# VH-VL binders against COP9 signalosome complex subunit 8 (CSN8), part 7

Target 1, 182 residues: COP9 signalosome complex subunit 8 (CSN8), of Drosophila melanogaster (Fruit fly) (q7kth8)
Amino acid sequence: MHLNKYSEVVERLENEEFEQVELGAEVYQQLLAIYLYQNKLADAKLLWMRVPANLRDDKELIQLNLLNIALQNNNYADFFKHIKYEWSERVKSPVEDLLNKQREELFKLMGSAYMSIYQHNLLELSLMSEDELKHACAALNWTEELDGDRVILKPKVQEAPPARGNDDQLLKLTEFVTFLEN

## First folded at step 22 (VH-VL)

Design dd2 (from cc2 with heavy chain D30S)
Fold by ESMFold2, fold request of step 23:
Structure dd2 (fold): chain C 182 residues (1-182), chain A 122 residues (1-122), chain B 108 residues (1-108)
Amino acid sequence: as target 1 above (182 residues)
Amino acid sequence: EVQLVESGGGLVQPGGSLRLSCAASGFTFSRYWMSWVRQAPGKGLEWVANIKQSGDEKYYVDSVKGRFTISRDNAKNSLYLQMNSLRAEDTAVYYCARDLRYFNSLSYFDYWGQGTLVTVSS
Amino acid sequence: EIVLTQSPGTLSLSPGERATLSCRASQSVSSRYLAWYQQKPGQAPRLLIYYASYLETGIPDRFSGSGSGTDFTLTISRLEPEDFAVYYCQQYNSYPLTFGQGTKVEIK
């Protein structure tokens, strides 16, 4: 990722909003997507509050705000549920970058929490095919083993457990996946 | 199954232009970066260019910068390479390749097309 | 630019023998961003190994990869007739993406 790649676009879009010209939803869609990617969650929340009432029923803007809410609450399950939306060409790039960022955070969290993870549970959360997951796990130096017909993923040994914020994320993950903890 | 089929190669004089196409099937094309990789006759492999899933981020080897343009059309599952100001050293088989990249890595290539030959000679 | 130098240029062996192919990078490939490909005459390359040591689905386990930093190795434990080909290493640590010049494995 390179945050500076959106700097000119953000400046242009912020100037358009500041001038208070009659705006379509597309300015807000792009700003919201980029703010979420940049981890400017306070700005994203304030942007949603500024969206004119007549634009708040725009389908894509609503979907972007569902991502915003999921990120504000550290809710991985909701994030991966709502990212499935068919995004327009204007927001695809920052949304794809955001998805990659959140996948990395998900894998980091699960790898630190478990010594063994059933593949099927991670497939459901990550929105990856089996082939994609094999390559992603290799990128993290994870290995595979078999438990009968089921594939078990073996994360690389991690540093000390995550901070308290990650504890809340782990509780939400535990409710949606079945793992053998050690 | 994954298939990549290149077309558009041929004989062209130096300074000329060609447009290569790659038709993709058997996978969700819009979810992958894509590359062009070339191989001069009797020589090794050279990466030429790649393009992000969204089409808005592109990289090129220095020798083709400013002359070649990579593009994609996700609605048509197609990758393109517009080649202008062709030189003799551009003579090669051009492969379409699917990029794999995860987290902080750049690309390696899990599927390749059959290649299309571009010959630049007078 | 990271230059990959493969050795030997040509490796002449008989079926059943062990093949060891080397790839040296001009600067560190510290994140294991190294892949290996096989190419037979008139065919496109085929991915064998990714992240230095992970075997692609469908590749026989007689192929293995190892190494880190600047020195990487592809090993074929027992050569089969179908293994006589050219082998390339490729780094994906930095742009431009680069390949080694290749090692030809041929029948003695």
Scores: ipSAE 0.576, ipTM 0.822, lowest interface PAE 1.7, mean pLDDT 87
Fold by OpenDDE, fold request of step 23:
Parts: C-alpha cells; structure tokens; sequence
Structure dd2 (fold): chain C 182 residues (1-182), chain A 122 residues (1-122), chain B 108 residues (1-108)
C-alpha cells in the first residue's frame, strides 16, 4: 500500500487552505478524503473542526466525516455502510483507494481472527460480489470449502498482523460476524 | 452478461491517427480499471495501456508513450484509445479488456472484446 | 520489464494426454501475480488461471496452475479436442504488464 500517494496534492491543498481566507467545500472534501486514505486520522479530525459552519451542510463532507468517525472508532461495519455513496469525481480516486485499503485490512483482520469464514458474511460486509470476493480471496491465498449449500472461506495464516488490528477491532468484528450469522 | 465491443479500427497510413472505442455493458463500468491489449498478426499479446476507474491514473507500454492516449467516459460506459503518429509496428488487433485488481496487485484480465483490427500501411 | 519466457514453443500432443506448459519470469513475480490465458484462432484470449493456481469460474478443472517466484506451470491433465490452442502467461507484478510469447498446443 502506498500511503504517501497524493502527498503532492495534499501539500497543494494545505497551502490553499492556508492562503485562502474563504474556501469552498471542494478543498475540504479532497483533503479529508486523502487524509482518510493516508490514515492521517488526526489530521482528518482537525480538518473537520476547521470546516466552516456554512459548509457543514455539504452532503459529501458529511459523508466523508462519517467515514472519518468510523475509521476513528475502528468500526468496520459503519465504514462499509457509509462508503456506499455516490462520490464526486474530485474525491473518487482517494475514496476508491480507501475502500480497497479498508477491504484489505478487513480481510486480513478476519483472516487472523477466524480459521473459517462463511462467504455470505464477508460478502455482505465487504460490499463485494461473489466473483470479486473469489478473486480477492485468491489474492490472499485463501481457499474455499463447501458446507452444504454454503461456501466457507479458509484464510491462510498470515505472517504479519493487520496494520490496524487490535483487540477492539477484533471484538467489533466478532460481534459483527456473530450478528450476521444470526 | 459482460460485453465489450471495440470499434474504430481500420486502415491508416503511417503517421496517421485513429481513435478506438470500446462499449462496455453488463457490469458497473466505473468500478473497474480498463485496458487495451493488442496482438500483431500471427504474434503474441502485448499490453498497451490501462486506466483507473476515476481516469486520473494511466499507464502505457513504452512503445506507445507520447503517441497513444487512453481515456474513458464512465457515463457512457466507454473506453477510448487515441492513437497518433501511427507506425507499421502498431498494426494489430486491439482488444478492450476489463482489469481485475485486488489489494496491491496490478491488472489481469477476465473479460475481453472481440477486438478491432488496426492496419498501418502505406 | 519482466520478461516471461514460455516453453515449449509448440507442444504436439494427442487428445487424452497430459500437457505441461512452463512460464519463466526474468525476475521474481511476487505474490503469485501470474495469470494464464487460452486463445483460439480468431478469438479473444480467455482467462484460465489467476494468482498462479486459482481456476477461473467456468474453466474445467482439468486445467491447473502452479508455481511461484520465477517458475510457473500450466497443466492440462487430459487434453480435450477443444484445448488445442495457444496459451499465454501474464504477469501483473509490475508495469509494464507483460505476456509470455505463448505456447501452441497442437494436435499430433
């Protein structure tokens, strides 16, 4: 993962924020999206605090902040809930990258937490189609087994822990998976 | 059903230009990277270019850099390849292909069009 | 660039026989970023294998892929008449994306 991606854009936008007395929502949208991708969550939080009141009603900014909050709280369920949005062209790229990054982290987290995962649980959470999930699992060298009419995913033992894997995340993930299974 | 349909191929003189189009259907076009892959007559496959969903990232094989431009219109579910300064060695069937990319990988291709023939000859 | 060299150039076999195709990379292809394609005359390539060993949906299980690093293999356990075609390997480890020169599997 290239977390330094968009660094030049960030520098430009930050300079604009510094130099401009009054900014439109566009600069904040881009900065926020990029910060989220770059996992600069503290910066994202501070940025949100700097967003002028008159721009707080911007729908895309609100949506980005929902992602921000989800990421701040390591809430995968909320993240994938809020990522479902028609994003503007100016933020599509970083948001797409963010989605991919978060999917990877999700898979790695689940792979580290479970020896077996029902396909339907991961489909629902990851917002992937069955074909996409199949290929994604292959990317991680996972295997598939059948349990009746259900597909079971078998994660490969990962050598490295997830980048953001922690007890809280695992707990939330477990709760979420349990919820999905019921 | 996923479908990719290329068009715009034809006969052109060296130094000429062509614009290829690819019409996509049967899937959410805007969610995928897209590629052009070409095949000279009786030869193997050569990746030419690909473009990110948002269109802000583009990559090319060296032999076409500065001459070819890949672009897309997600609203029209269309992929394009503007080919300028065409050379005899550019003669090939040009395929539109859907890229699959997961996590840190680059692209492999699960769906291909039927191809459109570009012939560069004097 | 990563150069993929396939061998043999031509493989002459009879239906029912086992086909083994090799693809060697000039440098390591990490994370198994290798795909195999089948191409029949007048047709577009068809994806067979991805990530070195995973079978694409709809592809018969007589096809299998293996390998890592620089050496990869496509195996057709029992050739069917429709399997006589050209096969290409492709790496997606680094740009430019590259294909092997192809192996033609022809009927003996």
Amino acid sequence: as target 1 above (182 residues)
Amino acid sequence: EVQLVESGGGLVQPGGSLRLSCAASGFTFSRYWMSWVRQAPGKGLEWVANIKQSGDEKYYVDSVKGRFTISRDNAKNSLYLQMNSLRAEDTAVYYCARDLRYFNSLSYFDYWGQGTLVTVSS
Amino acid sequence: EIVLTQSPGTLSLSPGERATLSCRASQSVSSRYLAWYQQKPGQAPRLLIYYASYLETGIPDRFSGSGSGTDFTLTISRLEPEDFAVYYCQQYNSYPLTFGQGTKVEIK
Scores: ipSAE 0.889, ipTM 0.964, lowest interface PAE 0.5, mean pLDDT 93
Fold by ESMFold2, fold request of step 23:
Order: structure tokens, then C-alpha cells, then sequence
Structure dd2 (fold): chain C 182 residues (1-182), chain A 122 residues (1-122), chain B 108 residues (1-108)
């Protein structure tokens, strides 16, 4: 995805926030969604802190902040739980881009961590249909095996996971396994 | 059951305009990129344009750029192609197609409509 | 733009024979971003193969795809009467998305 389409929107919205005394929830909704997609987590955290008190009960802003908290804490289970919200048209594009980015990171992480994955477990996490998952796995050149009636996914060898602290990576995997088992 | 139904084709003079529509059903339309692909009589397939789920990102083949506009209305589960300044070489069956794309790939097409004929002549 | 050249233009075979269709790209198609379609007379195309070698659900396993880089093949291990059609390859590595010119598989 090109960030130029969001860069112009972000610049306009940031100017509106700076110049205006009274802003509607829509400005904060769009800024927060785009910051999360751009991985500007510091900006997202600070944005939430400066949302006026009278707007903090906006339902969509609250849901976006749940995504923000999940990303701040590297909590994949909470991220995929909260992104199921029915998003408005104004934030749907950056939220969809964020979902696709997090799916890619999830698949890379799982491909590095596991030699075999039951399909059912990945279906529950990824928010994909069986057909969608089949196509996504093909994109990564993963293969399938049958264990009786159950489908086992066989990841291909991946480059090392993105650089994160060893503790963060282990915590992320632990939370992920817990999520899959629940 | 996924269905894509095109309409709006017909006979038009060179330099004229047509608007094609595609009605989608049997899937969550707003989750997918969508394409128009055309096929001139007796010829192969040519991708024309596609559009992102939200409608804010669009791509075109060079031969139609500036003349054709792809758009969508997610509330109506509908895809559109506004064709202006039509030329004889735009004569084709126009297919509506559902795009699949994952990670870093661009689009391939898992479901197609039956097409609508556009004839630019006389 | 990536040009896809299919060969042969026409493949005349009998039922039961093995068909091998070639698709050559003018430049590398990385990550196997290539699909194959079948188009029967008077019908819309149907997806057969994606990411060069993965079979679409509902397509018979007599169809298979292989290849990488610039050279790709579609193989039909044993032609059935319903397999006589035109076949297209399509790259999705870069815009514009492009198709090959087609290979017609016919009875003769």
C-alpha cells in the first residue's frame, strides 16, 4: 500500500487538530486508525492521551484504542479479537490495511515458530475462511498434509523473524498459543 | 453462491460514453478488490482496471487511462465502469471479476461474471 | 509491462493424451505470481491454478502447474472431452496485470 494517500489525509487532519478549538470524533478516529497502520505507535499513544474528555465515550474511538493497546503490548490475541468490530467507512481502509499487515506478521511468526500447524487453529485466529486461508498459505508456498480428516499446514523455511527483543518474541508466542487453545 | 452480473453494454458511436454496472451477491463485497477485464471478439483477455475495497485506490491499463473511471458502491454491492471517449478498439465483452491478492502479490481472479458486450461502431 | 507469450498457439490432441502448455514471461515473475485460466466457448474464464502450482478448489487433479522466474507450464495429464478449450496464463507481479494470448486445445 502507498502511504501517500494517507500522508495527505494525515497532514490535513493534523492541521485541523492544531488549528481548531473544537474537533469532532471523526478527526481522532481517522488519525488513530492511520497512525496504527503506519506503525506510529508513539503518535497513537499521545493522540489518545489528548482526546477531549467529552469524546472519549465515542464507541468507535474506544474500539480503535483497544487495537492501539493491543499493538502497544504486542498482544496478537487481543488485536484479532478487537479488529472484528464493524468499522465505519471513514476508517475502513486504514483498518483493512492494518489487518493485512498484522496477518502477514502473524504468518511469518508462525512459520518461524512451528514446523506444523493445524488448519483449524489458524482459521480461528486469522479471521479468514478456509478458502481464503488456502490462498494465503499458497502465497507463502506453504503446503498441506492430512492427519485423518484434519488438515495440517506445513510452513516453508522463513528468514529469521523481524528483530524484536527475545523476551517480547517469547511473550508473543506464549500469548498466541494461549489464544489458539481458547 | 458467488454471483457477478454485468449490465449496461450496447452499441455506441465512437467518442460516445457508456456506464457498465456489476451487481455482486453471495459474498461480502466490501472485503474484496474488484476488476474489469475485457475480451475483444476473437481475441484474448485484457485487464482494464481494478479498485480497492474502500474505493480509494484504483489502477488502469494505459490505453484507457483518462477515459475510463472505475468506481464502487459498497452499500449497493455494485461495481461500475464509466467509459468516455470510446474508440473502436474498446469493442469487447467486459467481465466483472473478483480480485484475490495476498501479502505482496497483486490480483488474480477467482470469480467472473458472464460479461456484457460493448460495441463501438458506425 | 510484463509480456506473456504462450506456446503453442494451438495444440491439436486426442482425448486421453497429455497436454503441456507453455507460458514465458518477458521478465522474471518473482514469488510465483502466475495464474492459469480455462475458457470454454461462450463462457467466462475459470481459475485453474494460482501461485504457479496451487490447484483451485473444484478443479480436477489431472491439471497441474509448475515453473518459476520466466518459464511456466500447465499440464493436463489425460485430456477429457471437457478440457478442449482456450487456456490463458496471467501474471500479477506488477501493473498492468497481463494475460498471455492463449493456447487453444482442440480435438483433431
Amino acid sequence: as target 1 above (182 residues)
Amino acid sequence: EVQLVESGGGLVQPGGSLRLSCAASGFTFSRYWMSWVRQAPGKGLEWVANIKQSGDEKYYVDSVKGRFTISRDNAKNSLYLQMNSLRAEDTAVYYCARDLRYFNSLSYFDYWGQGTLVTVSS
Amino acid sequence: EIVLTQSPGTLSLSPGERATLSCRASQSVSSRYLAWYQQKPGQAPRLLIYYASYLETGIPDRFSGSGSGTDFTLTISRLEPEDFAVYYCQQYNSYPLTFGQGTKVEIK
Scores: ipSAE 0.633, ipTM 0.857, lowest interface PAE 1.3, mean pLDDT 87
Fold by OpenDDE, fold request of step 23:
Order: sequence, then C-alpha cells, then structure tokens
Structure dd2 (fold): chain C 182 residues (1-182), chain A 122 residues (1-122), chain B 108 residues (1-108)
Amino acid sequence: as target 1 above (182 residues)
Amino acid sequence: EVQLVESGGGLVQPGGSLRLSCAASGFTFSRYWMSWVRQAPGKGLEWVANIKQSGDEKYYVDSVKGRFTISRDNAKNSLYLQMNSLRAEDTAVYYCARDLRYFNSLSYFDYWGQGTLVTVSS
Amino acid sequence: EIVLTQSPGTLSLSPGERATLSCRASQSVSSRYLAWYQQKPGQAPRLLIYYASYLETGIPDRFSGSGSGTDFTLTISRLEPEDFAVYYCQQYNSYPLTFGQGTKVEIK
C-alpha cells in the first residue's frame, strides 16, 4: 500500500535530475529521503554517487547518506542514532515515514528473535516514549508482564520471519541490546 | 498534562465561513497526527478531517471535501480547521483530537478537547 | 465506508450489573483497528479501549474489549454509577474513519 507513496514526487524529481544540469541540494535531499523510505537502497546509493562534489558537504545530505549506509548494512543501532536529526521541512514527511517503517521492522525483528524484551531496551532502541511504546505493542498484539520493577514485553509469536530478517541484523540488535543492558 | 483547547466556534449563516483553532500543550505536537471530530446536537460522533505531522497529508470526510481545510502550525502547537460554505448540517460541537497511529494503522484518538460549538443557522 | 452498527441502542441496567455492548462492522476490520469511547453529557469522548482489547491508561479494568473481524464487544463487568454514559466504537481500518451510532447505558 505504501509502494505508491511519493511516486509522483519521485517521478518529478527524477525528471528534474535528468533535465537540469545544475541542481541544488534540495532535489537530492528529497529524492534520497524518499528512496530510503521506499527501500530503494540501490537507487539511493547510486543517487549519492551522482551528487555533485559541491553539494556533498550539505549536512542534511550527509545525514541522509548516513541513514542510507545504516539501512544498507542492516544496522538498526546506527539508523536510530542517525535518525535523530533536525530534518528540514522538505524531507520531514518521508523521513517520518521511514522512521515509522523502520520501527515496525525493528519490532518485528525483535519479536521474532526474543520471547521477552525489557521495555527499557526497546524504548531506547526505538526512540519511543513509554506511552507510545505501549500503544505500539498493542498494535502488534504484544503483552506486558512485570519482572519486579521492570516491565517485560512479550511479543506475539510470528509465523513468518520479517521481510528484512537476517542473522547479521539479529546479531547487531543483540549487541546493541546487550550494550544497553550494561 | 496533555491539553487541547478549541476556539473559533460561533453562529454563522449558511454559506458563511469560520476558522477553528486548537491549541495543544503538554506533549510534542509535531509528533502526532491531529484530527477534528464533530458531533451534531444530540447525535453521534463524526470524524471530519486529520492531518499528518508534516502537514503534507490531509484526509477528509466526503461531506466536507472542498469546503473544509485542515492545517497546522507545529511551531505554534496549533491545529486549524477552515470551514467555508457552511451548511446547516455542519452544526456541531467540533472537537480537536490527538491521533494515535502506529505502523500501518490509521487513527484513533486518545486526547480530546472540550470542543467548540459551531451553529449554522439563518 | 465501513459502517459500524452498535447494539443495543439503549441499555438500561442497575449499578453492579454487567453491561455488554456490541459493535458490528459492515466489513471486516483488520488488525483489530477498533476503539471504544465513553462520552458523558457535556463532555468530550474518552478513549477506553484500543486495538479491540487493550485498556487505555487510567481506565478501570472493569472495562474490557473483545472481538475481531466484524464483531466487537465492550464489556463492563460491574457497572459503577459513573459508567452510565454513551459509548461509541470507532474503526481506523480505512478512511473515512467512522464511529458507531452509540449505545446509551442508562440507569434502570
């Protein structure tokens, strides 16, 4: 359903890139953000390579590329690290959508990997508030239990692995969670 | 504490216009979708419109399409509803509500204002 | 649009009794995208249940929600005096977002 989101904008921006010899950072910023949301990581990579040298110092482009790298490497920790940025209005929408999408993937991944998840670990990783996390867990039909003074999240057993499921991803998440627990 | 305070309601003639405002506080306004929900006197609830955090996505109930415009100013923590070509059937208490939506869901509402009354009458 | 039909229209009960409210959707509401609200006269609605069965923070546990697909139920295990109000179900499966017509729980 989300596959068509930003399709018209992408078409327009790609056309602009094609027709115009000199482009500002704006076109690349938007296109890159949308590609990331659309999981067109190869396109994002290629786009970055096409960014003129004089625009490569653009802070937002650099930040978007950091997200791109994180996504390409299935590095959730780095993604949520780099997503914490004051994005321009121009890219806020696709970046927000990207964040939500990546959160969903994170939850699915963790839900498939763990029978129990400490709330505080997922809070830190997902960049969500407790209230948000509560509702997000409900969306996924997760439950909560108490372990002393700690809240444990109980994921619903999923029949199929997440689309982006990868052993390397799991390892990275495990390492990140371990780090947070210490 | 989360607070939503509507304003701008009043009496207008058919064909008239009003602009409703909602002042939000107690939460990060820019992180949430926001909605307007209305309730005609003695009737049930009707979702009117909602708007994405960035403001670039807007959705409306069919009965208000082309007449109402939802907008927001995140810097001012404010939600707006521009109502044009008002009709008698638009008479209602209009509530500002905070949308909750996660992952692929649409919106349900956890916080509501007290509402502002819009009366369309000749 | 998804039409939500609540039943009964009015439920007359006494304090301490069990209240069962029904919400039926004209088509399947996937992923449990169903919420319940309470509204008292002169007040804004209050979220009670979300995702069909999850209790909103601050809502007493005498309230519970169940159901899936097209049939959903709100249950008040033991009515308190403050529970007499109008209750609405709401789907957020598809636009337009829609509410049921409401069930009035009144004192017998």
Scores: ipSAE 0.890, ipTM 0.963, lowest interface PAE 0.5, mean pLDDT 93

Design dd2 (from cc2 with heavy chain D30S)
Fold by OpenDDE, fold request of step 23:
Structure dd2 (fold): chain C 182 residues (1-182), chain A 122 residues (1-122), chain B 108 residues (1-108)
Amino acid sequence: as target 1 above (182 residues)
Amino acid sequence: EVQLVESGGGLVQPGGSLRLSCAASGFTFSRYWMSWVRQAPGKGLEWVANIKQSGDEKYYVDSVKGRFTISRDNAKNSLYLQMNSLRAEDTAVYYCARDLRYFNSLSYFDYWGQGTLVTVSS
Amino acid sequence: EIVLTQSPGTLSLSPGERATLSCRASQSVSSRYLAWYQQKPGQAPRLLIYYASYLETGIPDRFSGSGSGTDFTLTISRLEPEDFAVYYCQQYNSYPLTFGQGTKVEIK
């Protein structure tokens, strides 16, 4: 997790924003996506406010802003809902990195919140296939158990709380899981 | 079913060029890193290069840097390896492989093609 | 680069016997970033184990992996005739990605 990734690109884009009187959506799209990856959510919010009115209807910018809102509210469900989008080539890289980062955060959050997690709950939330989830769990040294026809995931005991973990996030995740089970 | 099919291998003289292709099917190609791994006759496996989903990140083994270029076309579900300035030591079966990487890890490989033979000889 | 050294170079065993293959890294492989592959003659490698100890889907449970740091082991509890092949370890801790030189498991 290298938050310094894209720093050179950010510097370039910020200079372009500063120097250019008229900018297309492209600069804002890229900068916004990178800010989201870098967890510069306040900067992303301010950037959105600076987007010219004539560009506010750009579909990709709107979608990126939805991600920003979800991240600001620690709403994992909304994040993974809005991340499902056909992104332009110019933002695919930072969005891919953002997705991976948020998946990691989700797993760590879930792992800290629960001693046991039903596989189907995490599948729905993480937008991963069963095979992908299996490997992701292995990456975190989780184990699996069977409960009848259901697979239970056993997170590894964590020494410290995950980054950005809070009770509100846990509550939202719980609500989401409850929603999925009903 | 996941399938990777390499093509483009053949006989080439030292200093020559060759372009390998890998056609992917049975999965969402654009969601995965992809690699080339080669195996000299009777020898072990050597990772050659890999490329990010978006194509903006590429990594190479030192022995091919400046000579080989990995690329991809997600619209065509295709992976490529442009090989220039070929040397005798580049003789190998070249496999395309699907990368798995999660969180902070680099790549290991769950699916492989059957390989295409590249022979560099005078 | 991280050099992976496998031992033994060749392991001659009979069907039904236990096979133990070693992979030693020249430096620590953090977070268990170690995979094992099987390769049969004329075939592409097949993933067996990932993250040192996790069994790939479809791989028989007679295969198991263990280890951490610099020392890793692949175990085949009871060799089947189809298990005679070359086995490679691979690290994905740092670039360049590297493989061991391989261990050939052959029939005695």
Scores: ipSAE 0.883, ipTM 0.961, lowest interface PAE 0.5, mean pLDDT 93
Fold by ESMFold2, fold request of step 23:
Structure dd2 (fold): chain C 182 residues (1-182), chain A 122 residues (1-122), chain B 108 residues (1-108)
Amino acid sequence: as target 1 above (182 residues)
Amino acid sequence: EVQLVESGGGLVQPGGSLRLSCAASGFTFSRYWMSWVRQAPGKGLEWVANIKQSGDEKYYVDSVKGRFTISRDNAKNSLYLQMNSLRAEDTAVYYCARDLRYFNSLSYFDYWGQGTLVTVSS
Amino acid sequence: EIVLTQSPGTLSLSPGERATLSCRASQSVSSRYLAWYQQKPGQAPRLLIYYASYLETGIPDRFSGSGSGTDFTLTISRLEPEDFAVYYCQQYNSYPLTFGQGTKVEIK
């Protein structure tokens, strides 16, 4: 088996669920957050299906499931809308890790789809301050250009593969364009 | 107006303990990894430890593992370094630093405190 | 552990001259994970350059950084009196985070 971040915590929490220990919402909250970070979307969907009915009205668990649905559908707009919830300390770490992962995927997608991006558009979407965005763009070796008083970001052009790409990348691009048009 | 103010430095004999504190203001402390970086008198900089925003992920330089513990209290906007089993080579100015990290990089440091001197001598 | 070796150890120059500071890594620092800091006597370090070549807000444009892989350079195009200090490079590619030993830029 392949170890990843949070693997031992997940194993402990899964054992608690399988042993049918008296469970509050917090076990499901933590499992769901970690599964989403680990990109275990099948496990996340199955987990939601087995949450007891009396726990499905838990506010934080509902908000985590909104992230789950957004990720299942490759919906960046909904993901960044719902991640703004004030997360509890028990899920804050994996949720912050998930946010950082999704930001990187967003930037990679935009960098491959566009030659020029107005800074203000990316600020709105990424939930970053102007200073944070400057450092994040530097991490990707993107440059800036001025168009009058507006800042234009110039992504570093990725290598163009042959016409093949994976289906997930094509779906992300389609959903992203739909998001921008809304 | 980011401010980092260290305290708790002083004279300690070898084998002793000392606890450093860093009070943060002017930014949302709970959103940043934080580090301790030290500088022995007349020498260069050495990174000592850092800690994730949530406090549950920590890294140390090998020379301090098992002796030093980094921690934070986000409610108090405070970073701590518990130093046990101190040695003469731990003598340094200790800086509190704010980590920046994005995507796959580790940390560089955009704001530093003034430093607090730790002297380990008999 | 990635060891950073700075050269020269000391640069003795006059105001107005160009300073060129080198930082060499013992292993490749992929994706330009290298920063430069300035430290004046009795003060904390100050960030100058991040990701090898990006200038921190508030740092004069006479400072520039370049390089990749194992070889990195900090350039000060025209030294000002306030630039006489010690300069450190720092890698953040892998733990432990490491600094170079420093290059002192002093008045000739």
Scores: ipSAE 0.628, ipTM 0.847, lowest interface PAE 1.3, mean pLDDT 87

